# Miniprotein binders against q9bqp7, part 71

Target 1, 240 residues: q9bqp7
Amino acid sequence: VPQNWFPIFNPERSDKPNASDPSVPLKIPLQRNVIPSVTRVLQQTMTKQQVFLLERWKQRMILELGEDGFKEYTSNVFLQGKRFHEALESILSPQETLKERDENLLKSGYIESVQHILKDVSGVRALESAVQHETLNYIGLLDCVAEYQGKLCVIDWKTSEKPKPFIQSTFDNPLQVVAYMGAMNHDTNYSFQVQCGLIVVAYKDGSPAHPHFMDAELCSQYWTKWLLRLEEYTEKKKNQ
Key: E = the ipSAE of ESMFold2; O = the ipSAE of OpenDDE; V2 = 0.75 times the mean of E and O plus 0.25 times the DockQ between their complexes.

## First folded at step 7 (miniprotein)

Design Lb37
Fold by ESMFold2-Fast, scan of step 7:
Structure Lb37 (fold): chain B 240 residues (1-240), chain A 82 residues (1-82)
Amino acid sequence: as target 1 above (240 residues)
Amino acid sequence: SKIVVYVTIEAPSPEELLEIVERIEELAREHGGEVVYVEIEGNEAFIVLELPTEELAEKFAEEVRRLLEELGLRVTVTVERE
């Protein structure tokens, strides 16, 4: 259990905000400063075993592709992910913003992969929006907050060339989602409470994406693990 | 319905555990399967694998049990149809 445990849900907020209050999706810009981001905390607190597994993966890839090939591969994966997120933001934004986008950006295997998921997404509340946990002092940039099959979720879009992963295969992704959730629930820029998470893993070949839904109980379990990672980061920072 | 194999291992050190996990990953690939989840915490590992058929899953499970028993480790291997 973490020494500085803090609840993921805000007791001062309703879990069902008034749906009669129409608003456009929030997009608060990320103001970077000395406060650590979710991704930095996770990257700086990988277990020794996670670091070894990542290093061995890199070594194998470099052996197969060469150093230039590995760099090109990594760059392409990053660019594909970035374009996928841009396309999703465009698709889920008001129609006015869609007219400014390159239509070819909306036609990829990854976008084909998520079509069946998108049909169940509505009531978008936030897109590419900054969150800050005011008490625990960390920041993040979440992908999306919307209703999935009627439940308000923090939704995280992931790309993968690996087929048919289960939620467990995303290991740090659940931590990322609950970190954003806890931050949003305690961020004064937002007025609603999110209790569920959704990790959507899209595939390059257009095969159907895997939705990994996280209910409130599962989110609470991963929240405890996130707090441990945050504690480790804080302790490591003190030791320099 | 898919065949899932759950493996839990307790080893003397985290470093030994990492090598064992990699050997299990290789063994899974030899049986037409793949690792879908690995969690390592201290001296314990929890591994979830997916195999294409019940026959291959049982063969894989037996090979894993043999490997870990030969290494003198505490282990649980369970085959489930999901």
Scores: ipSAE 0.000, ipTM 0.184, lowest interface PAE 13.2, mean pLDDT 77

Design Lb38 (at its last look DockQ between E and O 0.04; V2 from the best seeds 0.00; counts 0 for: pae E 17.7 > 1.5, placed apart)
Fold by ESMFold2, look of step 8:
Structure Lb38 (fold): chain B 240 residues (1-240), chain A 82 residues (1-82)
Amino acid sequence: as target 1 above (240 residues)
Amino acid sequence: SKIVVYVTITAPSPEELYEIVLRIEELAREHGGEVVYVEIEGNEAFIVLELPTEELAEKFAEEVRRLLEELGLRVEVTVERE
């Protein structure tokens, strides 16, 4: 039970489209700030079991690949993720068809993996856009806000190399989504709110991506867990 | 900031292993640290600890190695920085 509870939804806002809204997705720039990011809060409040599982995985990978091989592997995974997000932003942006150079970004297994999901995505409202929760004092950079099967969602795109997924990506992903949602719903840069979330896990080999839809009730449950993580982070900083 | 230490022990019996794990927990507290995870399977233990400084973590690691080597037991101790 958080001691500093705050609602995830803002009853003064609508999640329905406004006819006067422009067709260009919002992209609020991330500004320098002294308040913590969502990812920093989650990294600093990992459970000991999460840390242990991650470290065991690292050790096994280093045994398999060597230390230099592991560094190359993790750098390549990071670059693949970055390329994937760049490609998705291009695909979902109205300027995609103007650039032939985007063709190389579009030729990845991850992009093939999400094609069936993209058919259900419409009404893109934001891409790679900053959010800030003024009251709870945290920031984030969300991937996408769009409708999925008719529901306006904060959508988070993740990559996975089967068969070796990161444990953190499966446990903290819902917290990340709801933290962005809560921040957006209370950020003056946005005039609307979002009540649903979607986590899409894309696969390197092009296998169909796995969507994880989060309705408002599920988002509220994870929001409580996010508030506990934020509270834990704040207490750790008070003691430092 | 926290320093993580990993300890892996093989002992001749589960009873001896349990007593050694308790001694390691006491050594961690003496160096300002705490045990955050223990896994025991038969005669083997895997222990994860957090200590407050690199100096204390290295001193702790050396004392654990000395304790187990004096008993003739296999031990692996790894100090990992943040």
Scores: ipSAE 0.000, ipTM 0.086, lowest interface PAE 17.7, mean pLDDT 78
Fold by ESMFold2-Fast, scan of step 7:
Structure Lb38 (fold): chain B 240 residues (1-240), chain A 82 residues (1-82)
Amino acid sequence: as target 1 above (240 residues)
Amino acid sequence: SKIVVYVTITAPSPEELYEIVLRIEELAREHGGEVVYVEIEGNEAFIVLELPTEELAEKFAEEVRRLLEELGLRVEVTVERE
């Protein structure tokens, strides 16, 4: 139970489209300052279980690849993720921003993996857009806000080489999604309400992506956990 | 603080692991706990759970061992204290 509870949803906002809302997806640039990002808060408040799991994974990978191989592998994973997000932003942008003929950007196994999910995505409201929670003092850069099967969602795109068929397989991703949601719902740069989340895990081999839909109730449950992580971050920073 | 339980399961097929994970999640909820992480690789699943007390964690661990033993599956259950 967090000491400083704040609601994830904004009672002053509607999840229905407003005629005054822009038809072009919002892309507010992230301005880095002393306010912590969602990813920084999560990285600095990892649980004992998460530390154990990361150390276990690291030890296994170093045994398999060697230390230099491990560095190369993690660098490549990061690059593949970055390219996947760039491709998705291009695909979902109505302006056809990228006219690049780079087949590696637009025709990766990850893009093949996510095709069946993309067919159910429409009404894109924001892409690679900054959010800030004015009251709770954190910032973030969300991937996408769009309708998935008719429901407005904060959508987070993830890449994986291993299957992630359970939402619990995605580590802190549910917390990341609700943190962005709560920030957007209270950010004056946005006028709408988001009540649902979607984590899409795309696979390198082109196997069908796993969608992890989060309804309002599940989002509220993860929001409470996010508030506890934010509280822990604030307390740790005060002791430095 | 919450008590952490680690469960490692080996099954004949990955499909059986999915059903077993869901059963374990239900069992955890009955003991006031929850599944915080699941990894499936091949025919092996690794599950991390949190339970509210050491007493409930030990009871849960014993019920998991019993369930999987009755199913004829290999299981390792570790309760981490403090």
Scores: ipSAE 0.381, ipTM 0.769, lowest interface PAE 2.8, mean pLDDT 86
Fold by OpenDDE base, look of step 8:
Structure Lb38 (fold): chain B 240 residues (1-240), chain A 82 residues (1-82)
Amino acid sequence: as target 1 above (240 residues)
Amino acid sequence: SKIVVYVTITAPSPEELYEIVLRIEELAREHGGEVVYVEIEGNEAFIVLELPTEELAEKFAEEVRRLLEELGLRVEVTVERE
């Protein structure tokens, strides 16, 4: 049980999205400060098992590709992910704010993969927007806040070359999502609350993306796990 | 400390593999455990589970082996002992 319990949901915020569809999604810039990011917390608090799994994967990839090939692969994966996020931001942004859509960004298997998910996405409230949890002292950059099938979600877009049909295949992504939710729900820059999460795994080959919807209950379960990771991080930093 | 169990499965199809993983997840839950990671590559799944005790981990491992053997599937189950 977390020693420093804090709720994921803010009881002071109305669950009802104020009917004013913001004409423009929020894009709060990430302030670089001493406050740890969600990603940093997760990376620094990986379990021995997680480290083992990643190392095993790395060794396998090096065996298949060589060391230089693996570096190139890793760089390409990172670049593809970045381009995918940029493309999604462009797609989900209001047409009036659309800078010249680099048509080349839209021509990817990953974009093809998520088309069926994008059909169910509406009411975009934030894109590439910073969140800060004032009490728990962490920050993050969330990909998207939008309605998915009529439910307001923090949406996290992921790229994969391997099928991830299970939410458990997404590693710490559920923790990232709930961390963003909890931060947003308590960030004064946001006037609304989210109760759901969505992880979308897009595939390079254009095969249908896997949506992993996280209801309020599942979010609460992962929130407890997130709090434990945050505590572990905090304790590790005190001892450094 | 939670006991880690590794399960590697090869199924005839991805669809069958999916169903098997779901069944393993259910079985883990019955033993007070959970699936913490799943990797799928083709027709092979690598599943990482956490069980609350060594006894439950061993029982789970035995049940998984039995289940998968009954299905005629190739399985490797490893209980990580501390």
Scores: ipSAE 0.599, ipTM 0.857, lowest interface PAE 0.8, mean pLDDT 90
ESMFold2 (binder alone), look of step 8: mean pLDDT 85; pTM 0.832

Design Lb39
Fold by ESMFold2-Fast, scan of step 7:
Structure Lb39 (fold): chain B 240 residues (1-240), chain A 82 residues (1-82)
Amino acid sequence: as target 1 above (240 residues)
Amino acid sequence: SEIVVYVTIEAPSPEELMEIVKRIEELAREHGGRVFYVEIEGNEAFIVLELPTEELAEKFAEEVRRLLEELGLRVEVTVERE
């Protein structure tokens, strides 16, 4: 149990759209500050098991590709992921200027991979938008908030070359999603409540993406684990 | 602290692999544990699990070994202490 527990959901908020909700998706810019990001907290509090898995993967890749080949591979994977996110933002945005890049950004099979997921996505409320938890003092940049099969979700888009059919294959992604959710639910820049998460793993070869839906109960379970990681980060920072 | 168990599985097909991974996850829950990580590569899976005590970890590991033997698969199960 975390020493400083805080609820993920805000009892004063509704998940229903209201008249004050903007018709255009929110895109709040990330502010420069010393407050830690979700990704930094997770990177600085990796478990012994996570460090072992990362090192195992790195050694296997270097063995296959060589040290220079490994660096080129990881750089290329990062760029493909960035382009995938840019393409999705363009597709889901109602703005004309963002759609100008659709043709060029759709070069990889990743967009083909998510087509069956996108047909079930509607009511987009936020895209590439900053969130801050004022009480717990962390920030993040979420990919998307939209209805998936009628449920309002924080949606996180991921790319992979290998199958990820289990949510446990997605590493810290569930923690990242609930961290964004908890921040947004308590961020004064947003008026609605999100209780569900969705991790979508897209594949380079165009194979159907794997959706990992997280209901309110599962989100609450991962939220407790996120609070423990945040607590660990805070303690480590005091000792630096 | 949790006790870590490593399981490596090789199945005849991806569909069979998926079913075996799910059964191992169920066995872990029955012993108070959980699946920490699953890595899939073709017809192979590497599974990392966490169990609350050494006694439960050993009992779980033995149940997994029995399951894999009953299915005629190679048995690769390792219990580590944190």
Scores: ipSAE 0.224, ipTM 0.687, lowest interface PAE 3.7, mean pLDDT 85

Design Lb4
Fold by ESMFold2-Fast, scan of step 7:
Parts: C-alpha cells; structure tokens; sequence
Structure Lb4 (fold): chain B 240 residues (1-240), chain A 82 residues (1-82)
C-alpha cells in the first residue's frame, strides 16, 4: 500500500462534454525540466521480474541477430512505432487541421490492424498532449483522449510483431495509462475527467488489434501500483 | 516476499494455448496468486506468476503439471523466490 495516497479521479470534474471544451483536440507541448516523466519513473523502478524478462528477451534477440542486427532491429521497431503514432494523429485530427499525409504512413499493416477499433472511436479531446500532475510532480505525453464505445478513455497505441491477447502481456502499459489519466484529471490545462483507459495493440501483419479496456475499478487498482512505483522513484532520487 | 513461478507451455494451436493460459490464471487465483506477465510466441506461452507462499507456489506448480499432463501437453514449471 502506498504511504502517500492521492486519488486518481477529481471530484470537481465531469466526463460529460462541456460548452467551454474546444472543438479542436488539445495538443499541449511537453516541456522537459527536473520533473520526472512517467516513462522515466517506470524505467528506473523496474521489478526484478521485469529486469529478468528484458534481459532474457535481449539475449534471445542477440543470439538470433548479432549485436549489430539487434541494434538495427530495435531502431526499426522504434521508427515503426513513431510512424504508427503519426498516422493515427493524422487520422484522428479534424480535416481542417490535418497535415499532409505520407501515403506510406497510412497504408501500413498496423493501420489495417486498428481499423475495427477506430470505428468505435469518436469525440477526440486530446492528441499527443502533455500532462502534468500538479501535486504528485510528474509529467507525461499521452497519445490520445477520446470516446471508445461511448466512454471517455486515455488511449495508448502500441505496435507488436507478436500477439498480446492478455493485458498482462503489455508490461507497465496499464501503469502508464493510469499515470496519464491521474495527471490529466489534476492538470489545469484540462477541464474534463477521464475514468477509463484503453490499450490498443496493433500488429505488423494487419491481424486485428487487441483492445484492452480498463474500467474505473481496474484503473483504480493500477493507480495504486503506479503510486508505489512513484514513491520508489522519489525515494531512490532522494538517496542520491 | 512473493514467490515467482515461471510456466512454459506449447499447444497445437493459438486458440488452445489461450484457453490453457486462462485455466492457469484461474488456478493461480485459487491459490491466492496472479498472472504477472504472458508472452505468446507462435504456439508457445511463457507465463510469469506470483504466489503468496512457497507452499502455495509448489501446490500450484504441481497442479499445473497435472493439468497439462491430462491434456497430453508438455510443460516446464520453475519455482523461484524473488
């Protein structure tokens, strides 16, 4: 149990559309400073099991590809993910503000993979937007906030070459989602409340993406785990 | 401290694999544990679980081995302490 508990949801906010909400999705730029990012906190507080799993994966890949091949492979995976996020931002942006599309960005297997998910996405409120938790002092850059099947969600887009049919296959992704959610709910740049999360795992071969929906109760459970990771990070930094 | 259990299974199809993973997750919950991580690669699954005690971890491991033996499938189960 976290020693310093703070609520994920803000009782002063509603998930209902507000007349003051902008018609164009918010895109607050990320300003890096001494305040840690969600990804840094998670990377600096990996469990022994997570370290073991990452080393196991790295060893397997190096055996198959060699050290130079492994570096090339990981760089390519990163680039594919970046392009996938760029394509989704373009697709979900209003037509009037849509940037010129690279045809290669829009016709990837990953985009084919998410078509059935995108049919259920509407009411986009934020895209590639920075969040900061004013009280807990962390920052993040979330992918998307939109309604999925009528429920307002923080949506995180993931790419994978291997199936991820279980939420437990996504590592710290649920923690990342709730960290963004809690930050947005307490960030003065935003006026609405998000109570649900969605992790979408898209596949390179165009196989149907796996959606991992997180309701308010599940988000609260992962939020407690995120608070523990944040406390561990703060303690480690304090001891330096 | 929690006890970590690693399970590696192989099934004839991904659909059968997914059903077996769900059954293993149910079995873990019956022993007060949970699935921490699942990696799927073809017809193989690598499962990481946490159990509350050594006694429950060993009991769980034996029941997983029995389950897959009944299904006529190969399984590797390793019990470690974190």
Amino acid sequence: as target 1 above (240 residues)
Amino acid sequence: SKIVVYVIIEAPSPEELYEIVKRIEELAREHGGRVVYVEIEGNRAFIVLELPTEELAEKFAEEVRRLLEELGLRVEVLVERE
Scores: ipSAE 0.312, ipTM 0.743, lowest interface PAE 3.5, mean pLDDT 85

Design Lb40
Fold by ESMFold2-Fast, scan of step 7:
Structure Lb40 (fold): chain B 240 residues (1-240), chain A 82 residues (1-82)
Amino acid sequence: as target 1 above (240 residues)
Amino acid sequence: SKIVVYVTIEAPSDPELLEIVKRIEELAREHGGEVVYVEIEGNEAFIVLELPTEELAEKFAEEVRRLLEELGLRVEVTVERE
């Protein structure tokens, strides 16, 4: 049981649409802070199994591509992911205008992959927006908050070259989603409540993306695991 | 305190592979464990599971080996203490 247990949902908030809600999606900039990010907490508290899996993957890739090839490959994967997120923010933002050349970039295999998911996404409330949990002292940058099939979700867009048909294939992604959710639900910059998550894994070849929907109960289960990782991070820093 | 089980399987087709992974997950749940990671590459799946005790982990591993052998599939199951 986490020592600093705190609820993921805020009883003072509602997910219902309000007339006072902004019509334009929120985009609060992430500011440099000494407070740890969700990504850093997760990277610094990887399980023994996760460290083993990461080293296994690195060794296999280096054997296949060489050390220089591995560096180029990982750089390209990072750039493709960045471009995918930028494309989705542009598609979902009502105020963005793109040059003709930039529009062509939006027609990548990854964008083709998510088309069937995007048709069920509406009511965008936040895009590439910073969240902070003031009480638990962590920050993050979430991809998107929108309705998916009528339910308000924290949505995380992922790229992959290999199939990820199970939520367990997404590693710590469920923890990232609930960490962002808990922060947003208790961040004074936001006024609504999010109780669901969605991880969307898009494929380079345009194969249909895999949506991993997380209902309130599943979010609560992953939230407890996130609190344990946060506690572990805090203890590691005390011992440093 | 946690016991880790690694399972590597190869199946003739993706739909069969996905069904087998689901059956393995259900079997783990019956032994008080859970699937913590699944990696799919071609017709192969690599599965990482956590079980609460060594006894349950070894019983689970034997049942997984039996299931996959009965299906005529290639199997590798390893039990490791954390």
Scores: ipSAE 0.314, ipTM 0.738, lowest interface PAE 3.4, mean pLDDT 84

Design Lb41
Fold by ESMFold2-Fast, scan of step 7:
Structure Lb41 (fold): chain B 240 residues (1-240), chain A 81 residues (1-81)
Amino acid sequence: as target 1 above (240 residues)
Amino acid sequence: MTVVYVEIEVEPEEEAREIAERAAELARELGGEVVYVEVEGNRVFIVIEFPSREEAERFAEELRKLAEELGARVEVTVEEG
């Protein structure tokens, strides 16, 4: 159990839109500073099991592709993910200029993969937007906040070449989602409350994406695990 | 904490997801937390955490029986975490 527990949800907030809310999705820029990002905390506190899985995957890939092939493969995977996120921001944004810039990205198999998910997404409130938890001292850049099947969610878009039909196949993605959620719920730049998460795993071959919906109870369970990872990070930082 | 690594092979490959789901359910019933699941073709890889080695070994035994019933090949590795 974490020593410094803090609630994920803010009882002073509602998930319903205010009349004063802007008509365009929020896009708060991420400011570089000494406060750790969600991805940094997770990277620096990988479990023994995660390290084992990463090493197993690396060895298998290097055996098949060679060292140079492995470097090329990982670079391409990273670039494809970046392009996929850019395409989704374009598709979900009301700004036509963004859509024009990302036209080539709209033809990818990943975008075909998510079409059936996008039909259930509406009421976009934030895109590629920075969040900060002032009390717990971490920052993040979330992909999207929108209604999925009528529920306001922090939505995280992921790319994969292999099937990920189980939420446990997504590694730290649930922790990333709840970390963003907790930060947004306590960030003064936002006025609403998010209680649900959605991890969408898109496939390169255009196969239907797997949505992993996280209700409030599941989010609370992962939040406790996130607090433990954050505590571990803070302790490691103290010990230079 | 005890960690269990499970590797399953099954034919036909259409049964891989069902076996993964059943193995995961069995793990949860025996007090395990499923940490990771990978399904690729006819192969399944699962990582499970148990509070103790006794529960992990009980799971391994029950999983081997399930695999035999389904005609699947299974390898189970139990490690202290």
Scores: ipSAE 0.029, ipTM 0.572, lowest interface PAE 5.5, mean pLDDT 83

Design Lb5
Fold by ESMFold2-Fast, scan of step 7:
Parts: structure tokens; sequence; C-alpha cells
Structure Lb5 (fold): chain B 240 residues (1-240), chain A 82 residues (1-82)
């Protein structure tokens, strides 16, 4: 392996509950920093193929909806995603005050879509929480860290109007998950180890969500690809 | 650099699309490649793959065309290099 390779997992940490772990999920706020976020790194290092696909989609949508219709559609997609995440945070939080949020957030097809996944989620340790990789110099905001079917996972909740039955259909989501995982495993604000990931794609019509589970080996494979994207970002920044 | 291959397929149902995409992914792996991206729109799938060499990409493309033709389905396969 390369000598300057940084591991995703921290051998000094355990994935089992520790007596010093808080009883309520951690929610560390994301501080604005000059250090790049995971999403910024990925956005600035898109492949030629990804740029082509995005432009093709954009042109198709503009032809179908018009310029103003496209703007309204995109705005709506972001709003629905925000409401979905707020609802999930409320549902997964053990605190009563968070459950008192707008009840309309709990009434959506997306929430119906994930019911069968939520039944397998327990032991929530972090919700909407900031992570930082001090050595590799990047930050991020993860959705959730919890046990899924008995395994501690970084969980990323996604909304989609089109079917995403393959992990490859989720774009850079696997890279986001492992980037958050590697950062958290080396962030002093956290004391536990995560070795698995889960991407959950929820559907507006209430159709069953597609879970994409990532075991330790798959996470290690995507971590390799994330490190290459991070290196590409650093090189591009040096040339400007 | 890796060789990019684009595959566009149509099937009678989304469920059949999912099975075909899985088979195409397995074929890519057998040729040292992988699926980079899959977009599903109705009964159509647009697949982007990367293969390690032009020779393996061409062999993979031929195997994909053969698979879809044996299934009686429409397919377009494009091999790109740099």
Amino acid sequence: as target 1 above (240 residues)
Amino acid sequence: SKIVVYVIIEAPSPEELWEIVKRIEELAREHGGRVVYVEIEGNRAFIVLELPTEELAEKFAEEVRRLLEELGLRVEVLVERE
C-alpha cells in the first residue's frame, strides 16, 4: 500500500458502546471554516462524465419545464429534502422538545417510504453533526450515526423521484459517507469507531425506500476513491 | 488512463432493467472494469462504465451487445477513449 496512505478506521477506537458515551445523540454544530467541506471537494472534482450527465439532465428539464419552471422545481426538491431530514431528526431523537416540531414534517410520502428501514435503526449516537479530519483537512455535516440491523453505521438519507435500486445510481453518495466516516473516526469530538455505511433512498410516492448497505470492505474501497478526489482537489487549488 | 464505455438499454419493465444492469456489472467485473453510474428513466437505463484497456473495453462491449441481442432487447454501446 502507499506509505502516505491514511486509513479510514482508527485502530485505537471501538465500535461498541462506552460508559463515557453520552445517553443523548451528539449534535456538534458545523463551524464556517476555510477548510473545504466534503460536498465542495466532490463538486469541484466531478469527472467529465458526471459533468456531461448533469448538463444533459439540466437541458432536458429546462426543455420540459422552462427556465422558471426549472428554478421552481429545483427549489421544491431542496425544500422537500430539508423537511425530510428535519422529520427524521425529530423521529430519531429521544428528546421530547425535538418531537414537538411542525407536525406537517411528519406527514409525507418520504416518511412512509422509510418506515421499514426505521424499524431496523436503533442506538442513535449522532444526528446532524459536524465532523473534521484534522490531518487530511476537510470537514462535513453527517445526517446520522446509528445501529442498522445491529451494525454501527454512518447513515445518509436521500430523497428521489426516480428509482435508485443500485448504489452506483446515488452518484457520489458512497464517497460522502466514507469521507464522513473517516473524519469521524479521527475527530477528537467522537470516541467511537464506525466501519459501515448506509445510504437510504426514499421516494415521494411512499414506495419502499432502497437501502444501500456498505460493509467495512466496501467502505475501504470507496475510501480509496475519496482520497483520490481529495488529492485532485488539493492539486487544482494549488494551480489557482 | 481508463477507457469509458456507455451502455443504453431498454426493457419491458423496471424490474427487468435492474436484473440486466446487475448482469452487465458482473460482465464488467470479469473484464477488470466497474460500473461508474446508472441512471434509470422509465424502462430505459443509461450506464457508464470504466475498463482498464481498450482491448478489454471492446471485448466487454461485444459481450454486452450479445447478451442484449439474445434477450431480444434494444441496446447501444459506445466506447470512448480520452
Scores: ipSAE 0.014, ipTM 0.508, lowest interface PAE 7.1, mean pLDDT 82

Design Lb6
Fold by ESMFold2-Fast, scan of step 7:
Structure Lb6 (fold): chain B 240 residues (1-240), chain A 82 residues (1-82)
Amino acid sequence: as target 1 above (240 residues)
Amino acid sequence: SKIVVYVIIEAPSPEELEEIVLRIEELAREHGGRVVYVEIEGNRAFIVLELPTEELAEKFAEEVRRLLEELGLRVEVLVERE
């Protein structure tokens, strides 16, 4: 039970579009400030189990690839993920004209992997957009807010080499999603309510992506866990 | 304090592996625990679970070993206090 509980949903907001809503997806720029990001909070409050798993993975990879090979591998994974997000933003943005560079990004196996998910995505409200929780004092940069199978979702796009058919295989990704959701629902730059989340894990070989849908109840459960991580972060910062 | 249990299993196919993971998750719930993390690589799964007490963790571990033995599959179970 978090000591400083705050609701994830805003009862004054609706998920239904109104005539005053922008026809263009929002893209609020991330402002430089001292307030911690969602990713920093999660990184600095990893559980002992998460630290153990990360160390096990690193040792295995270094043994297999060598130190230089491991560095090259992790750099390539980061770059592939960045390009995947750029391609998705281009695909989902109706205002951008596709240029030759963007066309080349659309040919990746990761994009093929998510085609069946994208068919169910519509009504894009925000892309690569900053969120801030003024009361809880954290910020984030979410990937996408759109309707998935008719439900308005915070959507997080992930790339993976290994299959991730279970939501528990995504580590803190559910916490990232609900943290963004809670911030957006209370951020004055946004007018709508999001109650659902979606984590989409895409594969380089074009194998069908795994969607992990999070309904309102599941989001509320992960929100409580996020509040505990945020509280732990605040306490650690205080004791420095 | 929660007790952490590590389970490593191997199955002939990814589909069989997924079915076994679901059965292990159900067994954990019956013992008051939960699955914290699952990593699948080829025909192997690495599962991290939390159980409420050492007694329940030991009972769970024995039931997991028994389940995999009855299926004729390899399993490694490690119980660690945290």
Scores: ipSAE 0.172, ipTM 0.670, lowest interface PAE 4.9, mean pLDDT 84

Design Lb7
Fold by ESMFold2-Fast, scan of step 7:
Structure Lb7 (fold): chain B 240 residues (1-240), chain A 82 residues (1-82)
Amino acid sequence: as target 1 above (240 residues)
Amino acid sequence: SKIVVYVIIEAPSPEELEEIVYRIEELAREHGGRVVYVEIEGNRAFIVLELPTEELAEKFAEEVRRLLEELGLRVEVLVERE
């Protein structure tokens, strides 16, 4: 049990639309702060198994590509991920002006991969938006908050070259999603409640993306694990 | 105070891998454990599991080896000692 337990859901909030809710998705900028980000907390508290798997992957790739080849590969993966997120934000933003949509940005295999998911996404409320948990003292930048198959979700878009048909293949992605959810539910910049998560793994070859839907109960289970990681981070920081 | 088990399997197809992973997850639950991570690459799967005791981890490992060998498939099972 976490020493600093706090609920993921806010009983004073509703998942129903508020008359004051803007019709345009929120995009609150992430401000530099001494408060740790979700990604930093997770990176600083990786389990022994996660470290082993990361090292195994890195060594395998270096053996295959060489050190310079590995560096080029990782730079290319980063760039592809950045372009994928930019394309998704563009697709889901209703207020894009009549700019030439970069055809190359919208034609990637990753975008083809998510088409069947996107048709079930509507009611976008936030895109590339900052969240902060004022009580638990962490921040994050979430990808998207929208309805997926009628359920309001924190949606996280991932790219992969290898199949990820199991949620357990996504490492800390479920923790990342619930951390954003808990922060948003207690952030004064937002007025609604999110109870579900969705991790979408898109594939470079255009193969159908794997959606990993997280209902309220599963979110609560991962939230407890996130609180433990946050506690570990805080304790580790005190000892440094 | 958990025991980690690594399972590496090869099957003729990705569909067969998914079915086998679900069976291994069920077998882990029967021994009080759970699947922590799954990586699939082509016709191979790499599975990381947690078991509550060394005795249960070793019994689980033996049952996994028997299951995969009876199916005529290649398997490696490694139990991490504390």
Scores: ipSAE 0.072, ipTM 0.618, lowest interface PAE 6.0, mean pLDDT 83

